VHH binders against Protein GET4 (MDC12.19). Designs and how they scored, part 8

Target 1, 324 residues: Protein GET4 (MDC12.19), of Arabidopsis thaliana (Mouse-ear cress) (q6gkv1)
Amino acid sequence: MSRERIKRELPPVQEHIDKLRKVIEEGNYYGALQMYKSISARYVTAQRFSEALDILFSGACIELEHGLVNCGADLAILFVDTLVKAKSPCNDETLDRIRCIFKLFPRVPVPPHLVDVSDDEDVQNLQESLGEARSRVENLTSFLRAAIKWSAEFGGPRTGYPELHAMLGDYLYTECPELDMVRISRHFVRAEDPEKFASMLVNFMGRCYPGEDDLAIARAVLMYLSMGNMKDANFMMDEIKKQAETKNPELSESDLIQFISYLLETLQRDALPLFNMLRVKYKSSIDRDQLLNELLDEIAERFYGVQRKNPLQGMFGDIFKMMG

## First folded at step 7 (VHH; framework vhh_7b2m_4)

Design q16 (from q0 with L103I)
Fold by ESMFold2-Fast, scan of step 7:
Structure q16 (fold): chain B 324 residues (1-324), chain A 118 residues (1-118)
Amino acid sequence: as target 1 above (324 residues)
Amino acid sequence: EVQLVESGGGLVQAGGSLRLSCAASGFTFSDYAVGWYRQAPGKQRVVVASIYSGGSTKYSNSVKGRFTISRDNAKNTVYLQMNSLKPEDTAVYYCARGIPWYIREDYWGQGTQVTVSS
């Protein structure tokens, strides 16, 4: 009994943090990771969550500062898991801690598209850089997805805290070698920053595949509409017209962009027959990407109450899109 | 580089008041939490008050109700209004960019002495 009681009386958090910092300074990064996990687990078992969070936050930051992305991400994810166990509210202190951890994740320039290389040695070096970039992106994605979910469950907005979506979307856009603009767009439509999202889409059109500029815009606007966010959908379209039409006048001649413009007007007027007519008239443009039909089905359900053919898709759709 | 410069310390009688200022430069001030810390002779440096980027505040139990932390993002300055000062508040007061348990060595100010006489 006395031994059990002694095990529950832990020394001050500062003493543990000072000792672990010394282990890191001596170069034993993996040993430090195991010590952070062991010590924080003891605090969690004792229901001393504040101290466990202090240790995990400190560990995540110092590991990342030393360039150990895998170790730092492991502790950062455990930090978020501990927030969930503690039922810690989505408050300024915890959000500042998550932001601090995020800012310590390295950013390394991604080389130009591989199609432009002809030297075998350059190809090998680029493949190695791309592998490292994918690993970094996977680590950060795991951390921020967990943080987004925590924020939605414990006092943040239902879809997750907007800044966390912006952080993940931005990191994916700048650091991921294989651009998944659908995934990036799903985060930015939840970021409550349509100006930044519009600027990113204009930048994407300047640096990526020709002939698909209108698809990226259509996906973004329809995603806003599928969430019921008419205000940001209209703002996005207006910003794209102002920025992209000056730099790319052919965009206004796109049938798909014309469709989106008419769709926005139609949704203001609550006209389901016109909505259906527009989908038929612009079918060839819409069918260029099956995602557009899926988003339009969601829009029809939200604005007009049209039932989707798969009932389970509607029930889980918002959660899957938030996490995907 | 990150620079933090404290001012406003001095000698004050018990029950008196002082207002400390911390002028920040070298980073986007509005994006970061900033805190006030103090260190009495022979004791560890401890957190006094924090103000987060979102504007919320947190105080140590020793100063809650007596001290008020605030920020002016336009002036890149954080303040500590200290009321009802006690001899136990005697310490060097430091401003720091960051959150307790992870503050880089170069994120600390040089400190300002506060002496409360009985």
Scores: ipSAE 0.673, ipTM 0.890, lowest interface PAE 1.1, mean pLDDT 86

Design q18 (from q0 with R104H)
Fold by ESMFold2-Fast, scan of step 7:
Structure q18 (fold): chain B 324 residues (1-324), chain A 118 residues (1-118)
Amino acid sequence: as target 1 above (324 residues)
Amino acid sequence: EVQLVESGGGLVQAGGSLRLSCAASGFTFSDYAVGWYRQAPGKQRVVVASIYSGGSTKYSNSVKGRFTISRDNAKNTVYLQMNSLKPEDTAVYYCARGIPWYLHEDYWGQGTQVTVSS
């Protein structure tokens, strides 16, 4: 209400952008961040959202271009917050801006020889590099998670725009020092690219501990099924079998993989008693990861209408699964 | 390397029309927004029109209703159809990859001169 009563004339957007570029060129990155926030807030208060978005987009890009990831991410997140306040639709213009910001986040190759560091100075340098990578990944993650939620709310698919999920999943896989394949998989199952996801899982199998390849596959297939995506669940299983034949022939002997194959056939036949029987028969394999039981409970609810013991747990779990 | 080459400029009488073309190479054209900019002598370069990767368009108030931007992804080309030209439209017209408020000089063409006589 008070915002509607404000009668202030603001300078042209170009004047602000030009002035702020000079502040950044002089090395005052934090000062520029505060100025971008203050100026954009004035435009938001005046309900001039297009100008606020122009300022925030410009600021995010310029800060990132100068290697100031924290400052750039702060402005990028505020850009998405402003999209929500403006109720800006998920359209080509806004998606192009988000993609532009994403591309400016640095990709730093992890040196292949970080093993056998015994000197205290080398250990400290390694810890500092890993800390910087974690900070960079978390900043990008916060930005894209906000963008995914915005896209789901304002005209994109209900689970978030697929390309944004693909961007985040790929960045986490290539740039995060600690691989969280559960988190990465949650994004790729929403990216509408099961072929790329399958290729990434096959690549990951070369990097994980012996005897755990089947868990990564099971998680991916069950995640697809928990969303009702039978088509991509079947594609994933078939593609993994084809690509992994030469690299991991023991995969076909996995009780867990056999369980997943029978589960896919069972869901096509609408056979709840067989579904329950399979869960009991393969309990020891399923219990290797509690997430598998959680996903199977979601699958039972979706395909057979079996209610969970706590309906609110499903609501909160689904939100976290979409966000992670 | 990213290259943008403008063509179609010239001399035209007030009220006339011109169609500018921008041929792009060295990048996946369909993934990027592309814009038309203009610069009159002694003035700053200003945005004229933009076309986004999905085909939606945006125009400056000075040309809205008179100019039309379009793209042909199969030909890696963006166009600017200029109708009802005014002497004030006289400028060098530039094609650029990217969206307004964040563009680099490396992604600009050399420009094409448009002169509108009274």
Scores: ipSAE 0.311, ipTM 0.707, lowest interface PAE 2.8, mean pLDDT 84

Design q19 (from q0 with E105D)
Fold by ESMFold2-Fast, scan of step 7:
Structure q19 (fold): chain B 324 residues (1-324), chain A 118 residues (1-118)
Amino acid sequence: as target 1 above (324 residues)
Amino acid sequence: EVQLVESGGGLVQAGGSLRLSCAASGFTFSDYAVGWYRQAPGKQRVVVASIYSGGSTKYSNSVKGRFTISRDNAKNTVYLQMNSLKPEDTAVYYCARGIPWYLRDDYWGQGTQVTVSS
């Protein structure tokens, strides 16, 4: 049938964004979250992924800018989920959007000195602040872990885009109330920025418990080696030794650090018997952390082709390390 | 303080060329996407061209093949080379830090007038 009716097009993305921005400016942050989800879902169903991504990106940024971390993170995670559904390539535009969202996550000011928390009210306020920090870190972590996985699947390096690892590692180090240096280190060894990682470890040495400096350094160097990255492993060791001469001269006398130095020399020589001898001679230092033995097993496999004692457990271990 | 300053606008005849410059300060220029936008009297501001932190570019359909965006990170400057100008290109041209769908007023320059005569 012929009828002269003007075809009504879907509203422009700009019109939706302008209306939703007004809802947020009026203080209805949660209502706006539901509207962003509803509108973007309609575009996804229509296979109009570009517009869905525009809506979700806008919403994530505006919610975060207003300090609504939970709402902003929810939209940011949905943005990454939509990238996966669209099979969107890991390109400059999308990476710039992820970086923009990341920069809008709040950084909590560090107080000039620790508060003396002897009052019950102060204890409750501290507990609330720690809860908020944990929630913020968890939200950022969920977003960047999804982004790292997306980047690995759709055109980035197989281990995830290096800058995304650097962003997550840095945020965990500065913002997480409970430091997990193993987790932070797993991200930094994939960040392709050994100078920043070394700087962070030097800063950590000024804050860590007596007798733990050498463990943090050993873990970092062995993680690089387990990935086959001899260049960055040597850079890390050289930089830490230089800095420790001034701040902690006792570090150079650590049996574990001495072991790492001999190990680096041994790996350059491709000498498995010497590698095995060093593990036996320094067993008491290595056994201080089970992770060191696991990393050394991976190093032996990578450099010498030595099969791990349990191939299935090794496979699962690698999967868990990749999800860190 | 984030500051963007445009220059290079003026009066030109149809078919002519102009090169716009945008000098940026107050932020780590190499970390951000930057774009050129334009606004004709009585119309909304629209995107013309974008250049991302990694160097890739994107153009609106109306200018593709005629305009070229480029950046010099050492000089903290973005350029817009405009060729084969048309009367319809007449507008105030703005430089902005950021990417489409998230832009703030404090991320914009003051603008530079481009007038294309027939």
Scores: ipSAE 0.634, ipTM 0.871, lowest interface PAE 1.1, mean pLDDT 86

Design q2 (from q0 with G35S)
Fold by ESMFold2-Fast, scan of step 7:
Structure q2 (fold): chain B 324 residues (1-324), chain A 118 residues (1-118)
Amino acid sequence: as target 1 above (324 residues)
Amino acid sequence: EVQLVESGGGLVQAGGSLRLSCAASGFTFSDYAVSWYRQAPGKQRVVVASIYSGGSTKYSNSVKGRFTISRDNAKNTVYLQMNSLKPEDTAVYYCARGIPWYLREDYWGQGTQVTVSS
């Protein structure tokens, strides 16, 4: 695209999309990426955001459909950046577009022979495959994190649109070579789908070392409670107890699971002394993961008003500003 | 296999009404946006109306206020209610699965002819 063409009246969006699709079909993927960026930037400069979004959405989808994950992700991220610049509301049309882009990201089967990786060539091939998976996951994560942030800023729930959290959590669980269940759980507790989260945790229990299943469940329940979501915290515990007898009957004998059960009863009864007593009694189980203590501190603040260094300062500052 | 079958086209006088139907099969209908396109003689195929998975709708300026798109997820069907028809509305009307600007060839119906006489 020349500078001289940029100064002329922009042709219809359909003509750009048709020409760029042809460039992709001819195999010039990198050239097409640069053209999508250049053309969309011209529409943005002209304050024609709807047309810029159409071009970027089309480009992201077509690049991904042809297996060009880096190019497609680059355009998808630029699409979200353009939503922010346009102050585009979190509506069905834009959410359908984000879902469409997400579904085009490839899902690669688990590399074969993970448990039998002893041949030097197999080790090298596995390392290359894992590197590609990490790159793919990073690209998808960047896109969806930007989309979650956009949704929180422009009309969605404060914590980000629930379905976007579910999409990212699910992709991380199935596609990320290094499972980070804490990160995955942070997304699922915001996904408003406790049944899917419970099913995923039950599936995950088959992949843990003995004696770690209870930690994953405790983190999930405490995360719900730290957000004030008592309903889904109870749902999670009920579903896990129901399914534990099939997959892991010893789970119900865990001190940590016992603690969580007593904690749920205590929070329903609004009893701070019992809350403090339970933390002391089950200290050895809780201390297995420092995150549990951090979540319990957040729960104490939310349910009983136990204060940290800065929360009172913020409240007083806002009140004094209102008074003058 | 994805299939979209349009019906309800025909000949109508200016000022009249028609209701088009698009019956879908071979995919989870409620998960997808569906759009109506039209192609008039000697013109490009253009989007007329879209209905998104959440139920929100969008119309081209040429039909806004006259056409209404709706869906029945239980019947896997999308409707286009066309009121106050004009000779300029004469076209073959196509149903398409998906979002405008990213539609595959296999996402289209066969089309239904609408002719508006003056």
Scores: ipSAE 0.460, ipTM 0.793, lowest interface PAE 2.0, mean pLDDT 84

Design q22 (from q0 with S56T)
Fold by ESMFold2-Fast, scan of step 7:
Structure q22 (fold): chain B 324 residues (1-324), chain A 118 residues (1-118)
Amino acid sequence: as target 1 above (324 residues)
Amino acid sequence: EVQLVESGGGLVQAGGSLRLSCAASGFTFSDYAVGWYRQAPGKQRVVVASIYSGGTTKYSNSVKGRFTISRDNAKNTVYLQMNSLKPEDTAVYYCARGIPWYLREDYWGQGTQVTVSS
């Protein structure tokens, strides 16, 4: 008279979360990571996505709260992967969870006395700090890139939810040891916050990038225009001129900046011949960065329907611009 | 400095109503989910209701249909409208920032006492 196998529901999610929190409180962070993955996978297999998401979210948060960035990021990425499998809509509940995870990623100040690096121990400590910073940036980038892609697929704007772009751009600007201003700018143009973006660019120029101040501005304005965002392109140009005028009064005399000003006027007037003439007149300034020519080709297609050199580049190039 | 301050608690007869308020400061209120929790004497603290940044609400089964959570982002305030109160609703009510239910809340208020007489 053996007991029939009773089909049992999975234990309440809170019991699992409470048990896993105790494992972490006991200092077994890696063991907890494996348990979060195993338990959430069982809920996913059972098509109980809400419960899997609760487990992964709580795990990501508690690991990050304990400073375990790699473990926390692993669970955060799996959380986003589970959103995709569940076809979970881009709504305030899920965005609040992503924001919560993001804010738990550490912000680490630059160690003092980095310039006085002659002790072998100090050199090793510097190498370790830079490696940790790169790892944190890579982990957050993977998480937010996945979240941006999810948001674009399941109800957000086609280019990804603006706040997620702002989060990634901000973290890259403040935490990345090696600044990639083109990558940062690609995120901020999608953030729907041209005032914050302008302030960041002015701050960046203040960090002694004097020979390329006009290039950074041109990239930002042309990126907005390549997306059809004439309003924010004009706002950006006006805001940069106002904020940077006292610091860099010669900025308005740059040929490239003059080109951008005339370009903005030309695009308002539906004047393709003037657009083409302007590109020829300012060719030497534009050719300083091949990215400017690529953006202008995209602008011509968007505003005037002009065919790009390679039709396939228009489709795949936009994806590569967002992902790299 | 993040602060949450509850008010509106008191003594009420069964079947009556109370509205609790939680005033928030020191953070961008509109960016965060906020929840109401309660703790009766000798019992653990339990979630009552939550409201996400965009206004989506969730309720515990014990209060669904009787309690309504709402927020006013212009005033940095979250409310809990409690109708058809029962003696079992007697507890200290806490406001907390964060996504409730199965998740760690990061900041708590001091609490406000609600006593429902039979």
Scores: ipSAE 0.205, ipTM 0.657, lowest interface PAE 4.6, mean pLDDT 84

Design q23 (from q0 with S56Y)
Fold by ESMFold2-Fast, scan of step 7:
Structure q23 (fold): chain B 324 residues (1-324), chain A 118 residues (1-118)
Amino acid sequence: as target 1 above (324 residues)
Amino acid sequence: EVQLVESGGGLVQAGGSLRLSCAASGFTFSDYAVGWYRQAPGKQRVVVASIYSGGYTKYSNSVKGRFTISRDNAKNTVYLQMNSLKPEDTAVYYCARGIPWYLREDYWGQGTQVTVSS
């Protein structure tokens, strides 16, 4: 079949949008999803990407507005896939559409502590609630991860558009049943908002087990440094010290925090022997988390050109950063 | 007193070669990264090549394969060997102590003019 015949058989996009809205309003959410997918695929095959994007955007928004997260996410992910196929630039219009879709994802925060329940029915209800929360987070993560990758490929910063990182990091922090602070921190160091990140870390420290507050701070500062961002690393440390004076004075007594302070001074001077000496002197504190050694190896490569001793460790670190 | 002094600039024909030198004094040279930067007329200053205290080298895409940065810690000197020179390489070349992503280089040399004729 010729492309001209295919194009001739497709009605105006607004007709499809109007018909599909009626199908959803009548309660046929799954049927509407299949229709959005089949119709948009026909426009993509016909190289009519703008119209396919209009259909997918409309479908993602209306499914999410009706609480159908799986259906809405499916269409949102397909929307981003279509942006890639169309080679659509990272511009304000497309970012506005991504932001609109993001805002429609539901927020149902998981309680900070869960009560141990003895009733089998209550246990089942809790398991179902946690499963729904994980599904929501997975769906949003898939959508924004695809959007971040698209933005990096088609005109945004190499690491992905900062606002998209902020959106994903914030959603993971508020909505994920199992907090992965390493993953959340990897997004916030790319969000270009060190003040918000510092405030979030102070809030998180109130939820940590005693004696682990310094690890969260060390990870954040070392992540900034591994990216070459000295300015935000220093801002983070200064902001945390300011807040710790009144809210968590024990933080200033940490050997790990002292190490980070000396490290920041050392990196400003590009003094490799002092850097190596600090890693040896504070080895017991650094070894509390293997990630700190990985980040320090990356910092040594970036600031001093020191080759990684373990090529597999470097490869693992890069994969870990891409996944987080 | 920290000082960086460039030399070796001049006029050269397209396809020719020049070797720039940067003599450092007033600090422990082997502990610091040093880079070469250039500024063409009417344009902003950009990084050309860097060499780190550990010996690692980094180049801008425009000079990869043509320029080689090296250092001699015994002589407190960094070199930029410039081969296959092009008219677009015409600029004032500066030596600076520090890493490009610091957002601030501590000390700069006075610069040396390189002019490549067509």
Scores: ipSAE 0.000, ipTM 0.168, lowest interface PAE 19.9, mean pLDDT 81

Design q24 (from q0 with S53T)
Fold by ESMFold2-Fast, scan of step 7:
Structure q24 (fold): chain B 324 residues (1-324), chain A 118 residues (1-118)
Amino acid sequence: as target 1 above (324 residues)
Amino acid sequence: EVQLVESGGGLVQAGGSLRLSCAASGFTFSDYAVGWYRQAPGKQRVVVASIYTGGSTKYSNSVKGRFTISRDNAKNTVYLQMNSLKPEDTAVYYCARGIPWYLREDYWGQGTQVTVSS
């Protein structure tokens, strides 16, 4: 037999995990990262995917526990890449591992505007805090976006596993320095948790963004409807009205919110002419955001079979919307 | 404050049954996998069974077919039904929060003694 036929027997995974934990406890975080990658790659080459996944999961968690977000995220992303290579099914064990990794990503509040930012030290500390927050958000987004895609491909719902969308949406809302409510909403409408989404939108109305509360609500309701989810669209609208009555009474006076209320009634009655009339009557409110017209076109196709203006807005459009 | 409290241990004859309970408090129980572990005198603690947040279960080879793990999220409780008990099942049984088999357990109960006589 040639030398290439003689393979080294790999040690038990637990011995590797224990050894690498000690390397990290000694403070050699970057060295440990390289060792996790090297050892897991050897298991992948040997087609021992379960052991590779165990090593990568352990490494991601330990690095994150020690505050090494870049190292932990690198291993977490490689963990998901390895799930794809292994064709690992979207099952409870793997989802629990992803949730475990997610929970270890730090949450660091941005310093409040009440601090004296004329102090050079305070300005520098704020800039560093914002830079670190952007890096953390980018790392977590890469990890969870990969996990969502994996879940959609290997046994989860076509649009990705709902809890993974909730995790990403929640983290973006609390941790992203530059709030993108459209991106957050795209995730929450797929999260199957309209109560949490409604609570978040009510909280958003308390966050010093005057004049756009009705747009955020309209986007959320229309996104649910564009997915055919009438139940959660109605829940969202009812819950917002109840919670927002005391916090933002002007919301009920919005033409856009009135349009959404009539639209929900119209869709229950399966009345295309009334749907078209409402779009004309409330055109000035709808035109405040081009996204609303795009969502209404998708709603018309889904509920009434009206042909889409752009054929690329089919199934692949849903994936692009999750990524943007 | 996170707490896990085991109960239901005791003395039982070989071939008998016991049902262990682990009552959890101080965290959102439904968000966590939970496992049962056991430790015999002078031996390392080993995993027995686990239950994931979605309800799927995993067992060690030594107990598969004899033990059943279950959870009641409304009561924040995990159970271990132990049937066809053997003297080698004698150990202190521990409940732990976290994913078993990967050293990701972060909170442990105080343990409950199970003694199986021949």
Scores: ipSAE 0.502, ipTM 0.805, lowest interface PAE 1.8, mean pLDDT 85

Design q25 (from q0 with Y32H)
Fold by ESMFold2-Fast, scan of step 7:
Structure q25 (fold): chain B 324 residues (1-324), chain A 118 residues (1-118)
Amino acid sequence: as target 1 above (324 residues)
Amino acid sequence: EVQLVESGGGLVQAGGSLRLSCAASGFTFSDHAVGWYRQAPGKQRVVVASIYSGGSTKYSNSVKGRFTISRDNAKNTVYLQMNSLKPEDTAVYYCARGIPWYLREDYWGQGTQVTVSS
């Protein structure tokens, strides 16, 4: 009979450990990837999920420790897929495993601004470094997005476990060559750490990004409000003003920041006519980013019950968000 | 440099108690799972108890109800309170950083001897 057909016919896990260690010791890390996949699949088929998870976790960690980010990420994503198949609860043990894998992803921060390099050799080296950074970020993003989805499905908060959002947001901020502050902010507003988020936004201003410091702050505050989180929206605004007072005092002169301050006050008063008036008065500042209008529409619906222009578009958007 | 240092082992009579301590340094202790393992002469090293970063605990069937694992993140220390000790509990006890399972622990302490007299 096939040893893969029944649980008791699988060889002892120790035999697989010995084979995997030998392949790794011989430097065949890519061959090891296929072995981890085939061995773990046999345990999954036998419904021996704990053993499959141990093998996949081990493989992800070993591959990452040897600098094989693509292989390590592949096994890490398969580890999360196996958690879903096993219906494994979002518990401390599994979260510790995810954190362990995360910490093994390399950190090679890119400069806050691109330096003008005129040497063709330096340009080539910079392009290679940026390509490697993009690949690392893509791999980690795939892993943590899968983990966030798993956590939401199997016992964590509906929006995903806060620490996983913080991990992904932090990695995107420090490691991604192209800063997507909208994406980073979408994760941090779910991280339940408005103080760390505020500190990161203040640090972002220190990166000499011209004319968009106020946009990043506005997006963050409006994202909190679109989720109904008045407490963290107010905390964020207060912390930004406090921390930025000495480092970027010009923020207090921003029309957009002034709008956000009046908006927070208006939402406390349940004053829809004032809300509408503020949107009109500050239209030129709001129109600097279409996302601000979309967030304000969500805020109006949540706080005042204002109907969306197209309910079907919102329905499709929600379905798309759930799919990933 | 990551270090784990066990203490509190010794000789105790059957039915007695011992409290083991593991002092950790060189890493963010609060972010890591830590476990206690033991190895008796001529036997394989086996897991005894685990404590995860969030504070949840897991015990082997042989010690469940008798041993209690706990952590003090302020002191970077993990403890193993051993009650109702049996001669079969005689072993070298090891502290390890990482998630207890048969494929990977990343750092081990030197071990502390526990001897339970009949």
Scores: ipSAE 0.373, ipTM 0.759, lowest interface PAE 2.8, mean pLDDT 83

